# Designs tried in a protein design chat: VHH binders against Uncharacterized AAA family ATPase y4kL. Part 24

Target 1, 330 residues: Uncharacterized AAA family ATPase y4kL, of Sinorhizobium fredii (p55530)
Amino acid sequence: MARGELMKKLLASYGRDEDFRAVAEQIIDEEEKKNNRVLARTLRKTLEAGPQRTQSAPKALAPLIPFPEAAADFVERIEPEHNRNDIVLSAANVRVLLGLVKEFRRADEIRQHGLKVRSKMLFCGPPGCGKTLCAEIFAAELGLPLFRVKLDRLISSYLGETATNIRKTFEFARKQPCVLFFDEFDALARTRDDSGEHNELRRVVNSLLLFIDNMQPKGFLIAATNLDRSLDAAIWRRFDEVLWFDRPEAAMIGRFLKLKFKNVPVAFDPARNSAALEGYSFAEIERVCTQAIKAMIIERRKQVQERDFNRALQDEARRRAGQARLAPMI
Below, E stands for the ipSAE of ESMFold2; O stands for the ipSAE of OpenDDE; V2 stands for 0.75 times the mean of E and O plus 0.25 times the DockQ between their complexes.

## First folded at step 14 (VHH; framework vhh_ozoralizumab_d1)

Design x2 (from w6 with Y107E; at its last look DockQ between E and O 0.26; V2 from the best seeds 0.00; counts 0 for: pae E 18.4 > 2, off the site)
Fold by OpenDDE, look of step 14:
Structure x2 (fold): chain B 330 residues (1-330), chain A 121 residues (1-121)
Amino acid sequence: as target 1 above (330 residues)
Amino acid sequence: EVQLVESGGGLVQPGGSLRLSCAASGFTFSSYAMYWVRQAPGKGLEWVSEISGSGGSTKYPDSVKGRFTISRDNAKNTLYLQMNSLRPEDTAVYYCAKDSGSYWGYEFDSRGQGTLVTVSS
């Protein structure tokens, strides 16, 4: 491969340690073949001296364990697209997550002392506040495959099959280190409160909760919910940790804006608008940023103007106001 | 090398005010968020304020909110902490800290030697 192509691959592999290393090794090999021994040696030394982020990502034994066909219908593997630099978290969440990562890495030692390792997490917060993204990044940080559970499919199945399918899903998760992610877990919680639901659905939900309670995953179980106070206390007790994904404060918004405009020329300081965006979710703020950037592109300008941002914000505010009109006045 | 030098600490009576300063060097000051943290005797480090690189956003814990104000002068590479309505529980060594640059935030990779603030009658 031409030196230029390998360089492109190397740059493209930035953030993917295994791929980076693989490409680096190829470059080294090519230099060796070219009899550039000094350069090859230097590159190898540099590669070795680089922080062995032994992201020994546990070689995701994931590729070696054929996804049991039976669970394939109820779980979806999510490929990581984001890394730790793509998310803004609260100090509390950062602390908890880092603690969990450390605990996971020392899990065997912890168990040797007769202590349990935290493995079940509940993500709580309004929509668009980064719960799903956090789960993805957390899994990536651990080097574990992320599997999203399709709850709708589990519940829609014939009741007798549902229990079996749930069991299979949990068995799958027990056999391999992974992050099992239950998105929209509030759908299950609602079914418990609705007095009108068939006794059978309640049983299924209870069964699922029982599995969650008794599960000792080699990785993590994460449930995400949009419901805050309406969750049954019994559900809360089943999780080892609870992370709250609240709407970002001004400081977090500032960081997020910096992130979103990091590679975009701007003629203004986006962080100055942090206060104006309080009350918005990250998803909403992202829309504002995206629309502002689009305006620059559409008008073939070299920089995003403050007017672009302001207009985008106005549009988002309008959208939000419309949604509020639709919300039943509780 | 990153250098942070705090000043302005001292003895003050309850209800009094102090202004702390931190002179920063060895890095692009405006590119990093900055923090004030404090450590009381026998206690761990406590975060007391945060300011973005541009100075456009600030954050405080409830313990100091409304009493403390963080600011910065990027032209002078200086961080400030205005402390009003000081209480005995505010007694601590106060440190200026530099953000690590992580988008997660709330991580610092450098801090100064600190300046002692004593609130006592």
Scores: ipSAE 0.016, ipTM 0.324, lowest interface PAE 7.6, mean pLDDT 84
Fold by ESMFold2, look of step 14:
Structure x2 (fold): chain B 330 residues (1-330), chain A 121 residues (1-121)
Amino acid sequence: as target 1 above (330 residues)
Amino acid sequence: EVQLVESGGGLVQPGGSLRLSCAASGFTFSSYAMYWVRQAPGKGLEWVSEISGSGGSTKYPDSVKGRFTISRDNAKNTLYLQMNSLRPEDTAVYYCAKDSGSYWGYEFDSRGQGTLVTVSS
């Protein structure tokens, strides 16, 4: 069989170990037939040094800590779809994250010296500026599962049930190294400060904060908030690190634009639009990119054209003008 | 290919001033945040300044804040660092660096050979 066809079969077998090995054996056999014995031996040695052979094992996940049914309504497992090359971060944030990764990787040695490992982070900044994506990528880089707490479901109107739900959620998180992620943490902080009519909810919130304060995660706890100055100073001190997620400047926007179009044919340099997008969140800029790509697909073009991007930008500017009109009403 | 060439280093006495330059080529300079980092003898790399692509935002660690000023000229593709009130602990090789655009952009896409700044009496 032609070498090209074998290479296609090999690529098609990605993720299917038995198929991959069968094609690899065929490639080795073809090289033997060509009297390339040194190459064939090298390829076989490489193949045999790879992952352990399996006894026709079914496609199933390795045994995992069961997701407790009592916590199933309150957390969501987030499957990673991104890696470290898919995000734009400030140098300050990268420095903090790298330090935390290094500390985590040596956590047992640090604890043997009687020291605590930093494990609780607060992500602050406007909506749509990368907090959730950063948590996802951080967990993926550490090889840890990411569980997002559904705060709106954790709080129940039944007496005792909310405290039980909080306890179950934290006990689940203690059983394994993981990243426990509290999105929209500012809603929690606002509820805590209400002294009238919501005393039962405030008691629940105070219990949650006590669990956070006393928790020693085997991985990390991350809370994300859109409003940093509305949080009680006592809440801030419960976290080991604070990371700031500001709206991007033109240089970060340029990097983000190149990232969003890196696997898409374009007829223009998207980074030339960076200045026009200052003041926009990453989420708004992503919407511009997505709509421009959709325009290419809808019109069956081979490349995203600058006019598609400019129309998407005009649409986003109209959305922002509409938001500004509504701001005084709120 | 990204190229960054630092210049302007030298020997100065404590309290003196130097201005470093970095000539950039091989990328759209105005689209990227730029950094100055330094490496003292026997030490790792230390971040000392950051400037946004437009030049509208600058950041400094406490160790140099108020003494160092980063700036850029996007028309000339040049990054600058004005260093005033220099101290012996500022002795280091200074590098300019381009932000990589990745999650670990702190590890910077490239840097040049650097320029040596020596502060001693």
Scores: ipSAE 0.000, ipTM 0.180, lowest interface PAE 18.4, mean pLDDT 75
ESMFold2 (binder alone), look of step 14: mean pLDDT 80; pTM 0.809

Design x3 (from w6 with Y106F; at its last look DockQ between E and O 0.01; V2 from the best seeds 0.00; counts 0 for: pae E 17.7 > 2, grease 24.7 > 24.2, off the site)
Fold by OpenDDE, look of step 14:
Structure x3 (fold): chain B 330 residues (1-330), chain A 121 residues (1-121)
Amino acid sequence: as target 1 above (330 residues)
Amino acid sequence: EVQLVESGGGLVQPGGSLRLSCAASGFTFSSYAMYWVRQAPGKGLEWVSEISGSGGSTKYPDSVKGRFTISRDNAKNTLYLQMNSLRPEDTAVYYCAKDSGSYWGFYFDSRGQGTLVTVSS
């Protein structure tokens, strides 16, 4: 629908909260389709920040239990902005994820046979390789709300309160089908390795791990970490599945480039540059694509030129080289 | 939901002509500029024509200028591309695409499944 029509609908829906939200969501979706991601995000945030009237639950499979006030400080609801077409995954990850979706849909039957349903996943890989995006899309595919756990807030200077906060968070997650997402799980792993950390912090981490181990979510628990080798074997054993998010290979890069230029006229084959982008994260590659597209827009051209892409790549390479200089020479 | 369905593709000899059609639905057709884009094997998406919502303005790249003509029938929600003097290099999947309506965004936010045009002796 034309932006104007949606706006008319939005205005016409004034006073009808459900209709208003529905139209607002459509507007957001349209902006997303236009790759106005920042605007879409802002609109979504604005919509959410409005008076908490009874959020008619998106067609989530289960009525969203309002955030118990007690967990609100420790979890953040992430609204889905992406779908399965917005991500490039390895064949292995696709297989595993599809299997998990199937298992989830048949979870009751599986349980009736006395079998456990896989519900705990560990996402491992370097930053910018799509861990968070995958969690979002996975939750969306399941029709489950995604809640990100704010680990920095959970781990309070008051260790006694931390245990309570953790408990509240897990209790929240048990009450409703959801995906509970622990981003930057590295923060917890590091605390275990640092010999100098107070016995109390170790206890808190162990408590958290115990909760993870004993948790039987109605949905999924996902932890994402940038650490691979440094993770304690004890942590690995607590997860039902492990997904690896490595830096993309040339073939994956090619698919990703095709995806990013799907609705953009180009005067070159982006996939030809796949080899040159090996070693880069998806996030880095996306920056290159975005900058190339911006060049076209800025110059009011009808096509992205290869020079635009090459220039963007050079800029990204420069950025990367700069970061390497800052990295302590181990 | 925006739907764009292309038709009219096929095999043609060099120097031949084809007329492509695109049936549009799910949006106010006349309110949006429309595009034809093409993708040759192993190449990226190429813009080949543009027409304003009213049909009063058309644009072409130099590669097809004088050979291709874009038109639209807003009453029928249909976009057309008349292709004359076809060349082997015109071989591609041709897509109808809808303008995003955003000055700051991508040119188009939706395209059809495409129709294959093969120019070969």
Scores: ipSAE 0.018, ipTM 0.278, lowest interface PAE 6.5, mean pLDDT 83
Fold by ESMFold2, look of step 14:
Structure x3 (fold): chain B 330 residues (1-330), chain A 121 residues (1-121)
Amino acid sequence: as target 1 above (330 residues)
Amino acid sequence: EVQLVESGGGLVQPGGSLRLSCAASGFTFSSYAMYWVRQAPGKGLEWVSEISGSGGSTKYPDSVKGRFTISRDNAKNTLYLQMNSLRPEDTAVYYCAKDSGSYWGFYFDSRGQGTLVTVSS
């Protein structure tokens, strides 16, 4: 990077002490590379003579860590919009999640007995079955911030930056109790299959798994994948718990339908349609519900009619047939 | 049983060089990609280099690119890391690690005991 570009970067860091210091170190390093050692030493002494950061009592003045500018490209904070009453989960998943919450709340006591607290979870299942919503609600139940990692941005920095981007993300997460969420974890596998660059994608995956092994989260790490049961056993071993987000069975569909129509007047019992919706994802079923409700609003009726629901279901069946037609070409 | 034994670490001045070795046994060495990883004092593990099973492809993070060279001798079941222009931040225990051989995977439990590299004046 040219000397002028470093000076522009320095000015752009105005008001950001960590950014300013990082650029100042680059300038000093550049002067050392030019063998200007007297200048480099002078600059270093000037940097060290600057105002010191405040070292106040962390517990008394430890505010929530602000969202750092450098991590913004790779991490998104998700503000909670939902609580546990907004989701339908299998009994098996509820038992695991409640156990993890109880364990987290007694973490100090457990550690005093020389035991580990579970902190790394793998969410598995087809798209549209509630993995992201569950991560949001889990973080909200714990009172922890949720940070979603943008895996596509990590890969987009291909020119040797991947390990640095991963490290920055994990260092950010290490500074606070949080839920760190890796959505679309299986995108790495699909990209590797499509690109033909087997060793490059393998190295990215291995790097991520290595960082996951090294991390001892203050809260939780969650990776979500759409892959079925084809995951490598080595990946499974790195996680403390695996939760399955399968397509719902009729009983779960019935509960979901009642949830989606809870504040909407209906002229029929939506749960009667539970068997017809087996094989659909929660996202697909939600689309049927919302289209039926929209039909009521558009036609200015006072209640959702069964014909509105049946029409929406027919439309969704056509979309599924169209998606099956396109899937081999994607 | 997979066994990996690292050697060649030691004390070196900044700007100096070291060559690490890893003797491998208990698996078909040439069939697996191999890695070097390191752990600085008080820090987690950091990926340092990768070499394909044939040796035809090598990869490095920016932190060591141009300074470190990974190589392998499949006839001797030995992995090497040539480290040049060493810096104090390269001080760490260096580990040799075997690829899991599966897609989606790196099986870290297949690593050696490590060799200490200290870079100081």
Scores: ipSAE 0.000, ipTM 0.166, lowest interface PAE 17.7, mean pLDDT 75
ESMFold2 (binder alone), look of step 14: mean pLDDT 81; pTM 0.823

Design x4 (from w6 with S57R S102K; at its last look DockQ between E and O 0.01; V2 from the best seeds 0.00; counts 0 for: pae E 20.9 > 2, off the site)
Fold by ESMFold2, look of step 14:
Structure x4 (fold): chain B 330 residues (1-330), chain A 121 residues (1-121)
Amino acid sequence: as target 1 above (330 residues)
Amino acid sequence: EVQLVESGGGLVQPGGSLRLSCAASGFTFSSYAMYWVRQAPGKGLEWVSEISGSGGRTKYPDSVKGRFTISRDNAKNTLYLQMNSLRPEDTAVYYCAKDSGKYWGYYFDSRGQGTLVTVSS
């Protein structure tokens, strides 16, 4: 490319730092090819001494890779909106997750010593207890993209196409550091063991389990299930870690309430309700908090009042009673 | 220092019942899953029950499912095992065990001295 064209590209990149740096490096490379080493060295020194954004280095171990067209129909990229301050986890889960983060960050060194790195996790527990949020925060803390698998799109009526779709999805995950996330895995795991009525879905589940077992990801594979009592024991052995997301205990509920009311004025101590909320999921408790806050706003109050919280709790108890009536045997 | 003290063992006839208890101290009891494990004469440790910190999730192997019930009282820092329809094969020393935080492989970092259960005619 002519020198004038490079200067035009440099000027056109004004205000776009990535483009500017790329063109500047091209200019420097062209001067090096012309054996103008003094000029090239001066330009590089100037470029390196230029203004820089002063931020912490990202924790990511690899650049983001564009999603290939071949797998685009089967996964959804989830942009992280949450961080570690947005979740309450048991001490046991924190210890496991921290160990996995540390292991991942030293994965190449571990492999150099002939050791395997844990990469496959199963999140177990009732709905609304933080499994999906934990997967999002885990990916964000590692600086990895999170891809949710669209299980409904993996299934095809054409013979053999389902296995191809699964293969393409797992090939994508093998080629790049990422967190590959399967939500509602229990529905698929249960159908593997059912007698006869849905043979195609059983074949999909068996194929998925084989790919999971043989996968060696550069990041993590996470499966989340809502049914810990009905999960086939053979499924657990396919994963390097199993994390339990139980309904919260009073201490965790107290921490969760403090989190949810952190930036909201309150006229009472929400943690006083922690014991009364045992048996509720985090999602149910969050709904109580949200409704109490909305009541303050609607009634134009300066603070969330205890009556707002108690009313929201009564409403949630009513919803739970109605939900139990509608559910098949649980 | 973690301490676990089992009690309630004894001699019982086949088909009988016993309730074991385990007094816990030295850690925040309600924050940890707890287990009952047993060791029959000349055998290794066998898992027989698990309960979550809240008591909301329990788990049993097929060998005791329907006969044994694990429970806990977090106000008294006490773990229980109700054993019904006892069989001679249930004869063992029963230990209460605290989750180590290494849930994979069922690692138990603390257990008590055990309580002997003998099921004999």
Scores: ipSAE 0.000, ipTM 0.101, lowest interface PAE 20.9, mean pLDDT 75
Fold by OpenDDE, look of step 14:
Structure x4 (fold): chain B 330 residues (1-330), chain A 121 residues (1-121)
Amino acid sequence: as target 1 above (330 residues)
Amino acid sequence: EVQLVESGGGLVQPGGSLRLSCAASGFTFSSYAMYWVRQAPGKGLEWVSEISGSGGRTKYPDSVKGRFTISRDNAKNTLYLQMNSLRPEDTAVYYCAKDSGKYWGYYFDSRGQGTLVTVSS
């Protein structure tokens, strides 16, 4: 439907909450289809922020799981913007993730046999290697809402309140099938190592870890960390699966480049430059691709030229070199 | 969901002609510009033609100008590419693609599975 028609319907539905929501969702879907993701997200947020009248959300609208008021300050719902076609994963990670999906779908049967279902995952790897994106896509694949935990808010609260807030967050996650995502989990791990000076913080972290250990989610708990070998063994043992998000190899880079230029006219084969991008994160590579595409747009050309890509790569290399200079010579 | 299904590809001799079709569904066809793009083995995606939503404006790169003609039937939700005077260098998988609807219109948000065109003696 044309945007104008949907708008008319939306206005006509004023006072009919169900109809209004249905039309609003349709508008959001249309915007998503138009790849207006930012607008779609904003509209969705606006729709969700509206007065939750208790009427029976039609089945198709993922029930706006009312954030229990108590956890709302510490969790953020992440709306899916990507799908399985938007990510490049290692063969190992694909295997593990597919296995987890299968296990989840047959979780009741597995439990009937007295077996535990894997529900806790640790994502390990450098920044920009797709950990957060993977969590999003994984949740979407399962049809589960994704909730990001705001660790900074949990830790910054008074210690007594922190424990309560942590509990509330976990209780929230236990009540409904969802993916609970702990981004930057390394922030917690670092606090454990510095344990000599902040006994109270250590207690909070230990409490959190205890909750993770005792949690039986109806969905999944995912923690993402940038720390490799320095992660406390005690943390590792609490997770059922570990996924490694390493910097992509040439083959993965090639797939990623193909993906990024899938719907963009190019005058060269982007995958030929895969070797030159070894050592870069997916985020860095994406930046290169984006800048190359921007060059085409800026110059009103119909194809991305190899020169555009090369220039973008040079710029990214320069940026990276600059960052390395700032890194303390350990 | 946006669906684009190309057809009409095949083997043709140099100097021959082919007509490609693309059946579109899942969106208001007439509201979007459409493209034909092609990908030769080992090469990137190349823009081949463009047509406005109404069909009133068409654009071609120099490589196919005068040989290829893009058209559309909005009543049938179908995009066409008439290819004449085909050359070996035209060998590629041809895709129909939907414009993203963004102002600058230099990329598309969807394309079909493609149809193979092989030009060989």
Scores: ipSAE 0.023, ipTM 0.340, lowest interface PAE 5.2, mean pLDDT 84
ESMFold2 (binder alone), look of step 14: mean pLDDT 82; pTM 0.830

Design x5 (from w6 with S30E S31D G53W S54N G55S T58I; at its last look DockQ between E and O 0.03; V2 from the best seeds 0.00; counts 0 for: pae E 17.3 > 2, unsure alone 63.3 < 65, grease 29.5 > 24.2, off the site)
Fold by ESMFold2, look of step 14:
Structure x5 (fold): chain B 330 residues (1-330), chain A 121 residues (1-121)
Amino acid sequence: as target 1 above (330 residues)
Amino acid sequence: EVQLVESGGGLVQPGGSLRLSCAASGFTFEDYAMYWVRQAPGKGLEWVSEISWNSGSIKYPDSVKGRFTISRDNAKNTLYLQMNSLRPEDTAVYYCAKDSGSYWGYYFDSRGQGTLVTVSS
């Protein structure tokens, strides 16, 4: 490449640290080939005085691109409140997420070889098993803004205007690196299965599916569903990866219990309850932990006692039995 | 800082056996689930086994199920992997890891070089 082309590429990479570093390395290599060793050494020292960590995700564009006010009522920007130490994930999910992060960080190089980058994920599993938390942490680890779309609000509130809102939301997501998160995606399946015929709604839903098909996010699109088997198989196939958020097994429960009690004095080993808690969601287990901790605080004790935990567990079992009587209708 | 030191790798013929060990320090070993993962030359990282903190839950992928046995000794802060009926496709660098239920469960900065297992005639 001519020197002028490298300088144009350097200026064009402003604000994109991975691109900037790649062009800077190319400039240094060209100077070494010209036997300009002093200059090449100087440039390398200047480059190495930059960030200390390994390359991270491209700089987010969210602060530079205004969120459209017209979509604000149906889309929620989520500020990170959690880090990787706040979640327990299966080994399978960790491997998929790591692979997606690695692909994202090298997306331009992959595309230059004529290959596609995975960018559309489906999170499947019962409620309370960490789908939304995972999306939050994933976006935070990539340095990308997270925009949560509540699909049922988008469709149900403004049926005659829904197609416009969908288009604006996808146009917004195409213009910037972000994680676009569709919570409650199973609302789409309910719309297709409705015995009543709403031709306008059906046509809007089909338009949404076409936007998903044609979406090439600069970050990621994530859809989450609690009723993974209810989704039309054709809809499921629109995603590059599927992550399963099942109720935790004993090893994951044990890690979760240790996490929830790590800053709280405990008179017993909570992790001994891991096998007994199989079948509970992370949200249900968290409630048991919180209730036990509150009992210690209310009674002004130094430690959470095993009876506090056992009573909280009995209360949760009662709540689950009551909810089981209601759940099949919904 | 977490330190995990793998050992026990080597050259073995197909059908042979090896026992890997992982000495753990810098954290309370008995509080964490532990994992073995491996990386074959030119390939990505593959999960090999998981064991809960009290050995009450043990899991394997189909590729090693029935041939590999994970175990732990919490008194010695040591994780083990008994590998039997070894195949050429088991050739890899083997790493132990803690807490693979999080995005960072495969953090290797505090670990040694891993231990190389080569299965060849």
Scores: ipSAE 0.000, ipTM 0.152, lowest interface PAE 17.3, mean pLDDT 74
Fold by OpenDDE, look of step 14:
Structure x5 (fold): chain B 330 residues (1-330), chain A 121 residues (1-121)
Amino acid sequence: as target 1 above (330 residues)
Amino acid sequence: EVQLVESGGGLVQPGGSLRLSCAASGFTFEDYAMYWVRQAPGKGLEWVSEISWNSGSIKYPDSVKGRFTISRDNAKNTLYLQMNSLRPEDTAVYYCAKDSGSYWGYYFDSRGQGTLVTVSS
């Protein structure tokens, strides 16, 4: 239905709450189909902010406790921009994540039985394989706010204040249900292994690890690392669950390609190119897709041609080859 | 101007074979998916086959799957349809069609004059 017609219906439904909501949902769906995600999200938020008839939208669990000013410098709230339909995960990761969601929802009952609830997760895998996106979507599924910890700020602060800052951050996180996200956690792991690092920095890292170990969040703590099995055993033991974000298999690539071209006119089946993209990260694949789409736009064509995709892939392959020449700055 | 010229049609007995050709001009042939469509007497237009620009994607309806083979030579700007095991129900005017470039619109924006294929004993 044309946007204008939906708007007419929306206006005509004024005073009829159910009809209004139905039309609003249609508008939102149409925007989503148009890949106007920001607008769709905003509209949905606006619709939900209206007089909440009790439909079971996952109750935004707890009014966001005002961000203590003290922690504001070290954490940032990440607003969800994506949903579960925007990510491709392995079957294993899906299973684990769904299990965690269920466990979280029944956490009180589980605790009543004297059992511990899993709340600390380690995301491991190469860059660009969807760790951060997964954290975002996971938090959104739980209806929890996502806070990213700025490790660089925590560590770069006057060493004497770092411990205090860490404490404040964890205190903030324990006061409300939330997902606390540590990105690039491998930076910490490296610090521990490097004998040349200042004793004080090591102490700070150890302190952080201790806080992670002793923390019982009302939500989740997620650490993301690019390091693999070489990660310090002391770090591993502090997490209740580990998710591996490997480079996608052909089947996953196919799904991802379909997803990326879902709202884009194409003159080919993107999924047929899955095999050619084995070994690439999702981020790299996305770049290929984006460049192919851009080619269509630049040339003022009506649909993406397979040649666009192939050219983009060639360019990405070239880029990758160049990177390989550079010492892995891990 | 887009020109599509079909050839190769004719009278054939049931079980016989024909190869249709389509000469394309007036556009960059290698940039577009191409289609074969057919129109039987008294019936609407029916999609018969699809091929992507580089032949990487090929599609058939169930009605012709296993019997018809679409192919293209981009160097010659030519589209082909090999038709085997022809049936009386395959009798139609066959058209070569150029992709419109729009997924949400018509599959094609141009077609030729067609070539008649008659399957009869």
Scores: ipSAE 0.008, ipTM 0.245, lowest interface PAE 8.0, mean pLDDT 84
ESMFold2 (binder alone), look of step 14: mean pLDDT 78; pTM 0.789

